# VH-VL binders against q9h9l3, part 67

Target 1, 176 residues: q9h9l3
Amino acid sequence: PRKMVAIDCEMVGTGPKGHVSSLARCSIVNYNGDVLYDEYILPPCHIVDYRTRWSGIRKQHMVNATPFKIARGQILKILTGKIVVGHAIHNDFKALQYFHPKSLTRDTSHIPPLNRKADCPENATMSLKHLTKKLLNRDIQVGKSGHSSVEDAQATMELYKLVEVEWEEHLARNPP
Short names: E, the ipSAE of ESMFold2; O, the ipSAE of OpenDDE; V2, 0.75 times the mean of E and O plus 0.25 times the DockQ between their complexes.

## First folded at step 3 (VH-VL)

Design Fb10 (framework fv_fezakinumab; at its last look DockQ between E and O 0.14; V2 from the best seeds 0.00; counts 0 for: pae E 14.6 > 2, placed apart)
Fold by ESMFold2, look of step 5:
Structure Fb10 (fold): chain C 176 residues (1-176), chain A 120 residues (1-120), chain B 111 residues (1-111)
Amino acid sequence: as target 1 above (176 residues)
Amino acid sequence: QVQLVQSGAEVKKPGASVKVSCKASGYTFTDYYMHWVRQAPGQGLEWVGWINPDSGGTFYAQKFRGRVTMTRDTSISTAYMELSRLRSDDTAVYYCARGDYSYGYEFDLWGRGTLVTVSS
Amino acid sequence: QAVLTQPPSVSGAPGQRVTISCTGSSSNIGAGYDVHWYQQLPGTAPKLLIYDNSNRPSGVPDRFSGSKSGTSASLAITGLQAEDEADYYCQSYDSSLEAWVFGGGTQLTVL
């Protein structure tokens, strides 16, 4: 039986006019929600827009942040060989410049049984905030201070557990 | 008239403390970090630490932790650095320098320095 | 010992070109942190000369230029003038030390 982790990342704006998304924080939790990794990460490019109202990232966080190449190595060591759960997880992998095997990837934004439990259309892309409120009776991402990637990773794991048996069976019958 | 004006030279005995001031004018004091950098006679530049004047948050180089305290008074746009348990090798010119919030901090505005001499 | 290594001195005649190297490691310049350069004239405070590897602040002549490659950076001065006689420092951030770090300084002599 493979071990399972959940990941969530926060990004800042780099490149022209801050339109490129670069990794600035990453949190990883285990199946029980214990924090395995939580670091601020210094992007390899100049930060143009901290996006603080979404990211929670402020200039002082970057002073002592782990450089991207080092952090990426640490994170990939944790992810290797594991089932990785995330919400819109393609954005997290893009920011890591990494491709995790599809057979080991679980994306809570694209699980029809999870949407069904939330009384949402099965083909809709639902926000983590909405699913968490509907299915876990919790409010996350509250206030104007930005998201907590630890809070979001923990919520993502709990959401996946609601459909884990059904969805793992589905994937066994329908390999990616 | 954008400038940093530092307090005057000081002579101290080993074991004493010194508090150097740095008054900002001509810009918004809370928009920039204030760094402290020292230079022993005939030597190079050595970073001591920073204060964020907006939050009051600080971060010190490992060498100075436990002996340095950085504070500020936003009502008079002034930053302070206090160094305690002075040793003879703390004799240096102490500069304040303004740093922006962007990645890779540059120090674009410097005070003229405050000479601190530690002698028995 | 300085974290960033600079030659202790360099010299050139008026009108000539000189370069000053700044060599770091994988925990600073090699980790992708920008390099800044400062000029310190005798008896004065340092002055920002180059920031973010290659940018000049307003008022710095275009005969000063900077570059960065791999774990090293370089400051070039063309059209050397007597007033350029000063100490020059490179600066970056070091993630292992959790500190801003300076080179040991380079004394430029105009012959």
Scores: ipSAE 0.006, ipTM 0.485, lowest interface PAE 14.6, mean pLDDT 88
Fold by OpenDDE, look of step 5:
Structure Fb10 (fold): chain C 176 residues (1-176), chain A 120 residues (1-120), chain B 111 residues (1-111)
Amino acid sequence: as target 1 above (176 residues)
Amino acid sequence: QVQLVQSGAEVKKPGASVKVSCKASGYTFTDYYMHWVRQAPGQGLEWVGWINPDSGGTFYAQKFRGRVTMTRDTSISTAYMELSRLRSDDTAVYYCARGDYSYGYEFDLWGRGTLVTVSS
Amino acid sequence: QAVLTQPPSVSGAPGQRVTISCTGSSSNIGAGYDVHWYQQLPGTAPKLLIYDNSNRPSGVPDRFSGSKSGTSASLAITGLQAEDEADYYCQSYDSSLEAWVFGGGTQLTVL
């Protein structure tokens, strides 16, 4: 449905010793995988660790990065009123300092039918990479250049689509 | 003392270019965005653009894209705004103003302004 | 012409309370972007008066207060003093214009 989007965020390390996870990139795609938003974001604190090998974020990406408050406003405008799909999405919301209504949130890391379909324990937390490989026969997060938040968001949406009907029916009977 | 010191008034002819400077002191130059805002005589405030003094990255209002160039010299904590192809309606006081580095859009320190007059 | 709409002028007697409205739209204030206020005394540069809707920078008396609701913001000045005579501007960000935007300014006269 048009009211559904998938989100994936990349974080860098800020604060003392770089242990604070700060939003540095956010990608949002629609139901069809079209990119609605993809921006580098300037954290509120000095970046201590770019976490490049995982985040894919480099210093050069911060040159014209969107200030956090501006980016947050843009992102919230996109998310408002929509069903938001993500993987371990609580991390994304935390980094955004925004929490979407639970009834409108879909976390692919906590969908038992999805795990079942992938021959995984239903109550286990599987990685996006693993589920994508098993169910979509697609490799994501390959190489040493770090994650692609667009790719991850697209994969997340595709995974959800596999169980959408079943899960939406479940949620309708069992509202969170 | 924390302050922004701007260059002196300019008088230019239409079609010419003007480059205004803004020297920061009393704080770390690279910790804040440097915004430029202009005010035509008797008119309101109009945002022109900003530069990230640390990276050199810039973002301009659509209205000024193609005509404005913002630069900085970190060695002397100075920001520059150059406006080309000047028109009479570019006549204004041009302010530099620092903005929060991370959030960027409150201006807590202003220069005294530089009057740029464009007249034939 | 200004993206944010302010009354062109307001007036009050010393000691009175005055309010200055700032009306935006769904692409700026209504989009959740914060509103800031500036005071510009005659012949001087603007000075930050209120930031992030309702916060006062150091040195700004508590007579000044700001609020935001929906697509609008408001600056309130209590205990009006002669030195408050100035132009006041609201500011926000507009996502459709990709620009920081100001109100048209309000001239406050102390009677």
Scores: ipSAE 0.021, ipTM 0.596, lowest interface PAE 7.6, mean pLDDT 91
Fold by ESMFold2-Fast, scan of step 3:
Structure Fb10 (fold): chain C 176 residues (1-176), chain A 120 residues (1-120), chain B 111 residues (1-111)
Amino acid sequence: as target 1 above (176 residues)
Amino acid sequence: QVQLVQSGAEVKKPGASVKVSCKASGYTFTDYYMHWVRQAPGQGLEWVGWINPDSGGTFYAQKFRGRVTMTRDTSISTAYMELSRLRSDDTAVYYCARGDYSYGYEFDLWGRGTLVTVSS
Amino acid sequence: QAVLTQPPSVSGAPGQRVTISCTGSSSNIGAGYDVHWYQQLPGTAPKLLIYDNSNRPSGVPDRFSGSKSGTSASLAITGLQAEDEADYYCQSYDSSLEAWVFGGGTQLTVL
């Protein structure tokens, strides 16, 4: 059995009009939901828009944040060789400039059985907040002060565990 | 009509720089990464690096770091690869190729190539 | 130049089956990265032939098939035809190099 972790990243806006998403926080949890990594990360470019209502990132979090290159190295050491679970995980990998094998990637925004359990169209991309409320009866991303990437990573792992057996069997028959 | 159109052949002396262009058409330029791959005469394919046209972010193969610079101009859907301090063994056909970051890591669309000859 | 190992050449008669191997290591194919195959006709740019181990792009005949096992992959061409004469390259991603990597290429001759 290969080890499994869940990841969630928070991004801030950089570049023209703050349209570029740059990594500003990363949380990684193990199968049981224990935190393996949780750091604020300093982008190499000027932050134009903290996107605080979603990211939860504020200027004070950047004061002692880990520089991007160092954080990336630490994160990749944790992810390498593991099954990595995330929600719309391609956005997290983009922010990390990281290419994880598709065979070891699990994206809870694209798992038809998970949508079916939530009474949602199987081909729809449902938000993490919606799936977590429907299937775990838990409210995440509450309020206007931003999301907790730890909370999101934990919820993502718990959602995957609901369909793990069925989905792993599907992937064995239909390799990605 | 989905295509990548590259600039014409270049002849350079050792120590010079060359800048190759790749103009995309028929798709949304910022939705795909642009890769650069070279092929020396009679040799195989060698990956140089990629640029994310949306962010301008780049990543280069270790062999080319310090000598290659990739840029893009979204207003004309064009990507550029500049290789500096040219050596004779940089003589190659340089291809641009489109790759999807989200799902596939394959290169599904290629330019016709730009021959760069480095000779004294 | 080549991180992935391919035989330099392979040959077959019209109608026959040929296979081209692609051998990697624990940092690329063995790490779970997918294998893609490109066909390069003389004087032309490479063209995507197989992606994600075994999938065919639109327009590629089912005579071409791919497979992957462990640290290796194979391209199979059945019903060999004269127009199949080309160089074939496998490609994957290497986590240690953080780079796309290619095989050295295999020249296919139809006798």
Scores: ipSAE 0.725, ipTM 0.889, lowest interface PAE 1.3, mean pLDDT 91
OpenDDE, second read of step 4: ipSAE 0.012; ipTM 0.558
ESMFold2 (binder alone), look of step 5: mean pLDDT 94; pTM 0.953

Design Fb11 (framework fv_fezakinumab)
Fold by OpenDDE, second read of step 4:
Structure Fb11 (fold): chain C 176 residues (1-176), chain A 120 residues (1-120), chain B 111 residues (1-111)
Amino acid sequence: as target 1 above (176 residues)
Amino acid sequence: QVQLVQSGAEVKKPGASVKVSCKASGYTFTDYYMHWVRQAPGQGLEWVGWINPDSGGTFYAQKFRGRVTMTRDTSISTAYMELSRLRSDDTAVYYCARGDYSYGYEFDLWGRGTLVTVSS
Amino acid sequence: QAVLTQPPSVSGAPGQRVTISCTGSSSNIGAGYDVHWYQQLPGTAPKLLIYDNSNRPSGVPDRFSGSKSGTSASLAITGLQAEDEADYYCQSYDYSLSAWVFGGGTQLTVL
């Protein structure tokens, strides 16, 4: 079986009115929740909106942030060949300007058995926060200081582990 | 083949409207922003605006706000730029150009341009 | 008046080296936005020549090179050839204007 990692990214706003989501932090954890990568990332363009209330990103974090292109290379090296777990992971990949093979991607926001376990509609898109609270009895993304991408990545991995056997079997029968 | 095919030349009177089309082929239409850039005869390039073909979201240069409308039809991978209340100084070749979702990214694919002539 | 400043014209003999400057400000090139260059042959649409300051798309000869420093960028053409005669435009983004901005263009004449 392939190694699994979980990823979570924080984005800031660039471009007109800050509507473009640019990668500003990326965290990657292994199957056990150990941090493999956690870096602030400097977008290539001027940041218009730090989105601090959600992202947790502030100006001070960008002072020594890793340039995007460099960070992207580092992250891709970690992800390559692995099963990548994330929540609404298409956003992370978009921010990374990288698309992981679908067959090696696990999106906890689109796993019906996970929703079922949480007593949620199987076809609904539930937040990471809600699923984590319901299934792990853990509060994440609390306060107004912004999210912790490490915490979110860890939670995502733990959630996936709850349905890993069932979901992997499903995917084996129904490859994407 | 990856290409952008634009509609033919237009001749309009002042005060009229013109709608230029740009059909994308050879790539996923919704994966790239569609920019519009114009060039007056003998002049430089001027950015008009962009549309996100996926969401339909648009952003226009301040100069054109209120007169320009960008739309798209995803079913036929076609972007449209409509410019109203035309003036003589709107005479230009209008280009559609593909761009990445990230601001600052280059325009790596261009249409051949559509000449719009505004004259009384 | 273009936001980015380019010389209106440059010229060179075949085989020579020419450079085209692109001067911006703290709200565009100086703000970290990359500079791209386009070549526009007479009667044709612009073509991407250099992206992200110094990268060449496939098909662009290595005699074309780009650089960026501070609030300015530069396009260098070595081994000038007759087919290089064209207009060249630099491009970036200006956050103060919320717009993609171009240089005024430089007409390159091969003598």
Scores: ipSAE 0.015, ipTM 0.620, lowest interface PAE 6.2, mean pLDDT 91
Fold by ESMFold2-Fast, scan of step 3:
Parts: structure tokens; C-alpha cells; sequence
Structure Fb11 (fold): chain C 176 residues (1-176), chain A 120 residues (1-120), chain B 111 residues (1-111)
């Protein structure tokens, strides 16, 4: 009986020409979609590219942002021992420098039954926006002001709930 | 051909530093983490740390923090591990090994090892 | 010291079966992390033998198999051959250490 949470992170560009993705916001929601964590996070390196069109992050958000080391500790305390749901979740874990057990990880970009319900090829990697529109009749990531990691985490949890029973049964029969 | 080629054996005095290289070929260097693992003579495998070649981000085992530095040069697909303030018990074969950060955490490709001998 | 516990040695005659155990704790194998196994022939680098508890890379004979239960894992070798004489290491990830961890290694002697 493990508890379940969903996560979504926003990254900014650091390093040469802003090509390195560094954590700048993290949102975590519980099974019902209630926010457990939502903080702007200050990377340890100079921000070259805020990637605002996608991240929604601006210089003003960094003024009182939580330093990376402190934020990481808070986030890992929430994630450890729980089933963690995300979309292309390896990118979030990479930004956190964190390795979560595969048996407790649920990636909505790699669940064949979810693609099947959306009338998409089972082995294709579909975007969160596309799956949310097809299966929940909801438009997320709308406009040019960047994405909301809270909205994305909530949508990800709702998508997982659509296949939870059959996917957990599949994993019990075919352990990762 | 997918391979990791390491630099040659080194003999160092206590207190010196050593820098071992690991050149990757046959795959996209930035798609995999590079791990470093050492093995003292007649002893087991000990994980030292990893570097993400894409970001340059690193993480080191508690035992080596403050003495180890991992870097990379993406233009020549080469990772480096530098260990400072060497002691005789740092004598070991040092391996680089490739690990996927997506779903698999196993080390599926290994260099042949670099023997570092620390003696007076 | 090694974080995962393996017997230091095992032995068997050609054609026999041997099993090598790997015992972890709640922060690694018990937390759900997969177990991988490496074979190290004398004077060579380790080679991936089993990954994700029970999967074989291309080129590994079906005589080698792995399993995991609770906080422990095991490697089974059937139909022992002289060329199987090697050191065997288990590996997992430990979230409390934020580190890859290895067993102490098991030396297999084919009598």
C-alpha cells in the first residue's frame, strides 16, 4: 500500500549558450490533485536562458527562490517510498539528480493502454498536451506565457487514474 | 564499434594527484551518464561517482567528496576523473562505465581499467 | 565495506548448479531497486551478466539466471563449465546513500 504523488518540473538554460537544463520550479500533487509542493528553485549556476515561453519562469521568480540543495532535500523527502507519476519523468529525475525505483515509477509517456485509449500507436511517445486533450477534453499549456507545472502535474495524475487499475495489474504480473 | 578507451597506467607518490581519461566512441556521448568505479588489488568494486556529460553535473560518493573531481570534454567525447591528495590505499584499477539515466541503472559498457599505483 | 552481502566463495564440479546470494536492506533492494550482476574473469574488466533482476544481455548463455525477492537477490549458474571460474558481483542503487552499491564479490571455483 504505497502512497502516490505526481510531479512536474520546469527547467531553465544554464552553461554555454544556455544548453544545460537546470531545475527552476517543481510542483508535486497528491492523488486528489492537491498541491503538496510548489516552489521556484534557484540553480547553483548563472541562468543564461529563462526559456520563458515554455517554462513560464522570469527573473522576478528567482528573487526569493529556494536554493537547489535545500529544495532537493524537501522534494526527495516527499518522493521517497512513494509511487511517483510523471510524464517523460526521467527528465524531472535528471534535473533533481535523483534515481527513483523503477517499480515505484509511473511514466504516462510510456503506458501502452493510455495511448490505446487515446487512439494513438501504443509504442509512440505522445505529449502531455495531446493526451490530456484526447482523454480529458481539456486544453493545457495554452498561450505564450509558459507552462504551469501545477497544471501539468494535476493533468498527469488524472491521466494515470484512467489506466491505474489495469496498469497496476499488469505490473503485478510483469514486475519491472 | 561501441567502446570506452582509458588512459594508461600511472605511478604516483603520496600527496600527488592523478587524472584518468575515458574516451567514448560508437554512441552519442551526451546520452549516457559516465560512472567511475575502482577496485583495489584483491578487493571488490567500489563506486566513486558519476558525471552527466550533457550538463557537466556530477555526484560523488561520500568517501571521495573533497578529493575527486569529474569533468568532460564533449568535443572529443572524453570523460576525466581526477583524484587528489593520494594515499597508498588509493592504489586500484579505476574503471569508467556507461549507465543509462532514463529507465536502466545498470552499467552495460566498461572501459578496460587504468591501474593507479601510489607508493613512496 | 560492501553495502550488499555476498558469500566470499562458492564451488562446484563441472555440470553442477551453484547459487550466489546477494543480501541488501530497506534502502536498496528492499526499496524496490533492481539488482544487476557482473562477471569478472581474471585480469579483465567486469562484464554485465544479468540486468534488472533476471534479464540476459545478448551473448549470455541461458545457464545464467537471476531472481529477486524482498531484500535479497540470487544468481543461479547451471551446467557449470571451467570458463565460468570468475568473480561475480551484484549491484543495486541505495537511495539513502544516493549511490550505486556493490556486493563484496563471490569467487566461483570450478573443481
Amino acid sequence: as target 1 above (176 residues)
Amino acid sequence: QVQLVQSGAEVKKPGASVKVSCKASGYTFTDYYMHWVRQAPGQGLEWVGWINPDSGGTFYAQKFRGRVTMTRDTSISTAYMELSRLRSDDTAVYYCARGDYSYGYEFDLWGRGTLVTVSS
Amino acid sequence: QAVLTQPPSVSGAPGQRVTISCTGSSSNIGAGYDVHWYQQLPGTAPKLLIYDNSNRPSGVPDRFSGSKSGTSASLAITGLQAEDEADYYCQSYDYSLSAWVFGGGTQLTVL
Scores: ipSAE 0.424, ipTM 0.814, lowest interface PAE 3.0, mean pLDDT 91

Design Fb12 (framework fv_fezakinumab; at its last look DockQ between E and O 0.03; V2 from the best seeds 0.00; counts 0 for: pae O 12.7 > 2, placed apart)
Fold by OpenDDE, second read of step 4:
Structure Fb12 (fold): chain C 176 residues (1-176), chain A 120 residues (1-120), chain B 111 residues (1-111)
Amino acid sequence: as target 1 above (176 residues)
Amino acid sequence: QVQLVQSGAEVKKPGASVKVSCKASGYTFTDYYMHWVRQAPGQGLEWVGWINPDSGGTFYAQKFRGRVTMTRDTSISTAYMELSRLRSDDTAVYYCARGDYSYGYEFDLWGRGTLVTVSS
Amino acid sequence: QAVLTQPPSVSGAPGQRVTISCTGSSSNIGADYDVHWYQQLPGTAPKLLIYDNSNRPSGVPDRFSGSKSGTSASLAITGLQAEDEADYYCQSYDSSLSAWVFGGGTQLTVL
């Protein structure tokens, strides 16, 4: 069977003026959308900006949050050896300070067939929200209290499944 | 008082749609998932799906995908479940139930249920 | 058919101990998903009785207890009382169905 998971992370602002994006939540789902991991994560540096409107992260979520070092270990254990699907996944990996092999990475923000299916320019970077609405007829990120990484990861996986066969064949013939 | 108040009983014809409401009070509506569970007469409980009232995201049981739509209005702390293309075996009491924000495994608060009867 | 298997009925006299089994599989209880229990009195909505295998919400008497082992869970009721007459449901998550699943329910009769 396929070893495929989807990941989505939420980040808060740390460092000077909160310009550094630090991991504050990570969600991982399997091929069926089942939650394998979902934890609030405590950054190693002081949080300057929770970015709540986008991240959904509140101060109360950090009270019992998993320290970054521990969470990173847990997450890497799940990702190792698997095909990892994400949207603009470079940001997630950067926040995790971990980079998955390119050959085992699938970024739904850079899959031309997916954009084509959504009647979008093939080389454009479309939002997860837009693609999800267009292709899955589902609304995500519609609130004002921020994103849900579980929902986003699930949506990402569902989107990829729409073009999985075509894209995997393409990658097999054109390895990264 | 912490409670979920559901809309009244519905009688529908096959092929029609029904929309049930669930108003939350006594707690922060967006801090918990809202699940929907139905129970046919004399039968057991069946999970339909959940909505995250904070983001609006949804996840439905495979059986109901394509027929069910869950929405919410955060301004009035109300969740909605709409079921379309109704058939006789959709006759059941439909419950809204509050679940954990992170995983939503246990349902610690239930509405009193809404009876939906589908008959020709 | 319910994904989790429960006996359709159990009975006991006041003061006795009764147990309700909930048998799952490798894709739910056996996959280490937590089991929850609900009590449903006649004509009412279900009420959370046990969560996370063995924890009692506030207001639930300590004569109710839950346990989990392998692919099965169990609800035990000691000091059975007339008011315990109800339907009881176990609940977990099934990864193969990507759904929260319930047992078929057990009707408890107090003799």
Scores: ipSAE 0.000, ipTM 0.538, lowest interface PAE 12.5, mean pLDDT 91
Fold by ESMFold2, look of step 5:
Structure Fb12 (fold): chain C 176 residues (1-176), chain A 120 residues (1-120), chain B 111 residues (1-111)
Amino acid sequence: as target 1 above (176 residues)
Amino acid sequence: QVQLVQSGAEVKKPGASVKVSCKASGYTFTDYYMHWVRQAPGQGLEWVGWINPDSGGTFYAQKFRGRVTMTRDTSISTAYMELSRLRSDDTAVYYCARGDYSYGYEFDLWGRGTLVTVSS
Amino acid sequence: QAVLTQPPSVSGAPGQRVTISCTGSSSNIGADYDVHWYQQLPGTAPKLLIYDNSNRPSGVPDRFSGSKSGTSASLAITGLQAEDEADYYCQSYDSSLSAWVFGGGTQLTVL
C-alpha cells in the first residue's frame, strides 16, 4: 500500500489586527507515530498575535524558526506521493499554500465510520479533542499552554487506524 | 443568485496597466479561492494565478510574476487583477473563477470575462 | 505547448460516440491529481462539465463521462448532438509548478 503520514499545524495571527492565520509550527508523523518533521516556522509577515493559548507558540520559539519558504519546501517533499491524514486538513493545506491530491487526502473530521464509532451523527464535524477522548481514551490539548502539533498528529493517525480498513475499501469502490 | 460579475472591456496602449474587477454574490466570498484565467483570441485557457480572499495571500504563474498583482476588498466581496507593462500579446479575455480550497480543486463558477485589448 | 496535451480537434456524426484525450505527466495526472473538464460554447465562458475525473455536476447529461488512468484522462460523449459542438478543456494541478494547468483545448465538430 501507499505510504501514509499524518500532519498537524499551529497558526499565529498576522496581518491587520492579527486576523490572518499564518503557519508557525508543523509536525508530521509516520504510520507508527514516529516524528518525521517537527519545526517551528517563521511566517513571512510580522506576527501580531502569537495565539499562545491555542497555538502553543511563544516568541522564544521564533528565535531559531525555519523561514516559511524553506519549511514549505521541506514539508512538501515529505508529503509528495503519500496519503496524508489530518483533522480539518484543509486548514493545514491552506496555511501551507498547498494542494494535495484529493484521492490521497484523509480528513478525520469528516469520516462517517469514525463518527459512528464515537456514537456521533455520521455527518457531524467532530473536534480532534472529542474524538481522541471518546475513541482512544486520551486527553490531548490539555491546559492553557496550547496544543502540541506532534501530539495532535499522532492522535490523528491513531484515529484513522480505527477506520482505515473500512474507509480505504469504501474509497477504492467509490473514488472521491 | 450565485454569480461573479466582472468589469467592462478595456482598451490600453502598450506599457500601460489594467485593473479588472470581479464581484462575488450569493456565497461567502472568503470561503473560496479566486482564480484568474485568460484566453487570447483563438487560443486556449491560461491560468494566471489565485488569491485567497480571507488572507489576501496570492500565487502567480511564473509567466506573470512581476507584472500581475491580485488584491481583494472583502467589504464588497470583490477581487481584482492588475496587469502592468502591457504588451500586445496580453490582449485576451480575462476570467475570474471560483475554486473551493477544501476539497474541490475544480473551478465551478466563472465570470463572463473581461476583454482587454492592447493596441497602439 | 500546453502542460496537458489534447488533440486540437475531433469530429463525429449525430448519435456517435467520441472521445477526447488529455495526456499529462508524473507531476500532475500521474501524481494522482484529479482531472476536471470544461465545456466552452461559442462566445461564452467555460462551464464545469466533469469534476474529480468522472463526476457530473447537476444538469450535465449522462452521455458525458470521464475517466483517468496513469498519466492520462479521457472525456467520452455518447449520443452526440449538435449542441455538443464546443471547445473542451481538461484541467489538473501540477505539483512541480505549484500551478493549475489546462490542456490546449479540443474543438468538437458535429458533422
Scores: ipSAE 0.176, ipTM 0.741, lowest interface PAE 6.3, mean pLDDT 90
Fold by ESMFold2-Fast, scan of step 3:
Structure Fb12 (fold): chain C 176 residues (1-176), chain A 120 residues (1-120), chain B 111 residues (1-111)
Amino acid sequence: as target 1 above (176 residues)
Amino acid sequence: QVQLVQSGAEVKKPGASVKVSCKASGYTFTDYYMHWVRQAPGQGLEWVGWINPDSGGTFYAQKFRGRVTMTRDTSISTAYMELSRLRSDDTAVYYCARGDYSYGYEFDLWGRGTLVTVSS
Amino acid sequence: QAVLTQPPSVSGAPGQRVTISCTGSSSNIGADYDVHWYQQLPGTAPKLLIYDNSNRPSGVPDRFSGSKSGTSASLAITGLQAEDEADYYCQSYDSSLSAWVFGGGTQLTVL
């Protein structure tokens, strides 16, 4: 069977007024939630806004961070050939400047059965925090010191596992 | 109407630089990536690179790294491709083409092309 | 040099069917990347004909269809018309190159 991993990235603000999202941390977990990769990543551009409230990134994390080009190579080596699960995952792929095959991508923000289980409109985009609370009865992204990409990746994999059988059957009948 | 309008033909000497423009209209410029593709006379299509007009982020094919620079100006919905240190084998029609990152990797809208001739 | 392999030419008579193959490798079509097809009439820019293996953009007649199997894809054109004379290009994404890749193009002649 094809291996499955979950990914979550943290971005900081670069460019004019800090409006550009640049990769500053990436976490990847396996099917069981074990960490395969978790590194701080140094953007090639000057960081204007750490967005610490949400990203958890501080200047201290950049001191020994892996340069973007090297980190990208390491991450892509892990993702290649695998089913990759994420929440609003196209934002993570954009930050990585990476194009993953559509047939191997699973976005928990766009799986109608998952929203249905959470008593949410099927075509709405619900936050990871909301779905995790509703379906796993677990609070993530708690407090004011920023999110944990490891915690988010683990929650994302667990959410996908709730609908995996149903959704994989749907995709087999309705290939992307 | 939804369209990409490119700048006119250019004739350059070897070693010069050329900058081609591509003006978008009829859609939100920052919602799509802009790709550049070239085609030498009588030859096939060759991908050069992309720019994300929203962020200004770029990615270039290995063959063109160090010689190509892509930029954009969101105030006039225009993307640019500059190719430096031109050689005779850079003679080609250069196309801009629109691609989506989120929902598909195909190029659904193309400019009419800009002929760049490099000769001594 | 083209990364994807297409026959350089194909021909048929009006009303007939032709197929154009596109052969890739394990780093592109074989890596589950979708295949797209473009039609280029003489002296014009390429136009999207088929996307994501088998989907037609609005305005493309159902005479044009696409399919994908393993490391290869095919474009089928039924009911050939003189207006179909053009160059046809397949395209995919290559993970090892981190690049969009094209076939060498197939020139269709309607006899």
Scores: ipSAE 0.660, ipTM 0.877, lowest interface PAE 1.7, mean pLDDT 92
ESMFold2 (binder alone), look of step 5: mean pLDDT 93; pTM 0.949
OpenDDE, look of step 5: ipSAE 0.000; ipTM 0.534

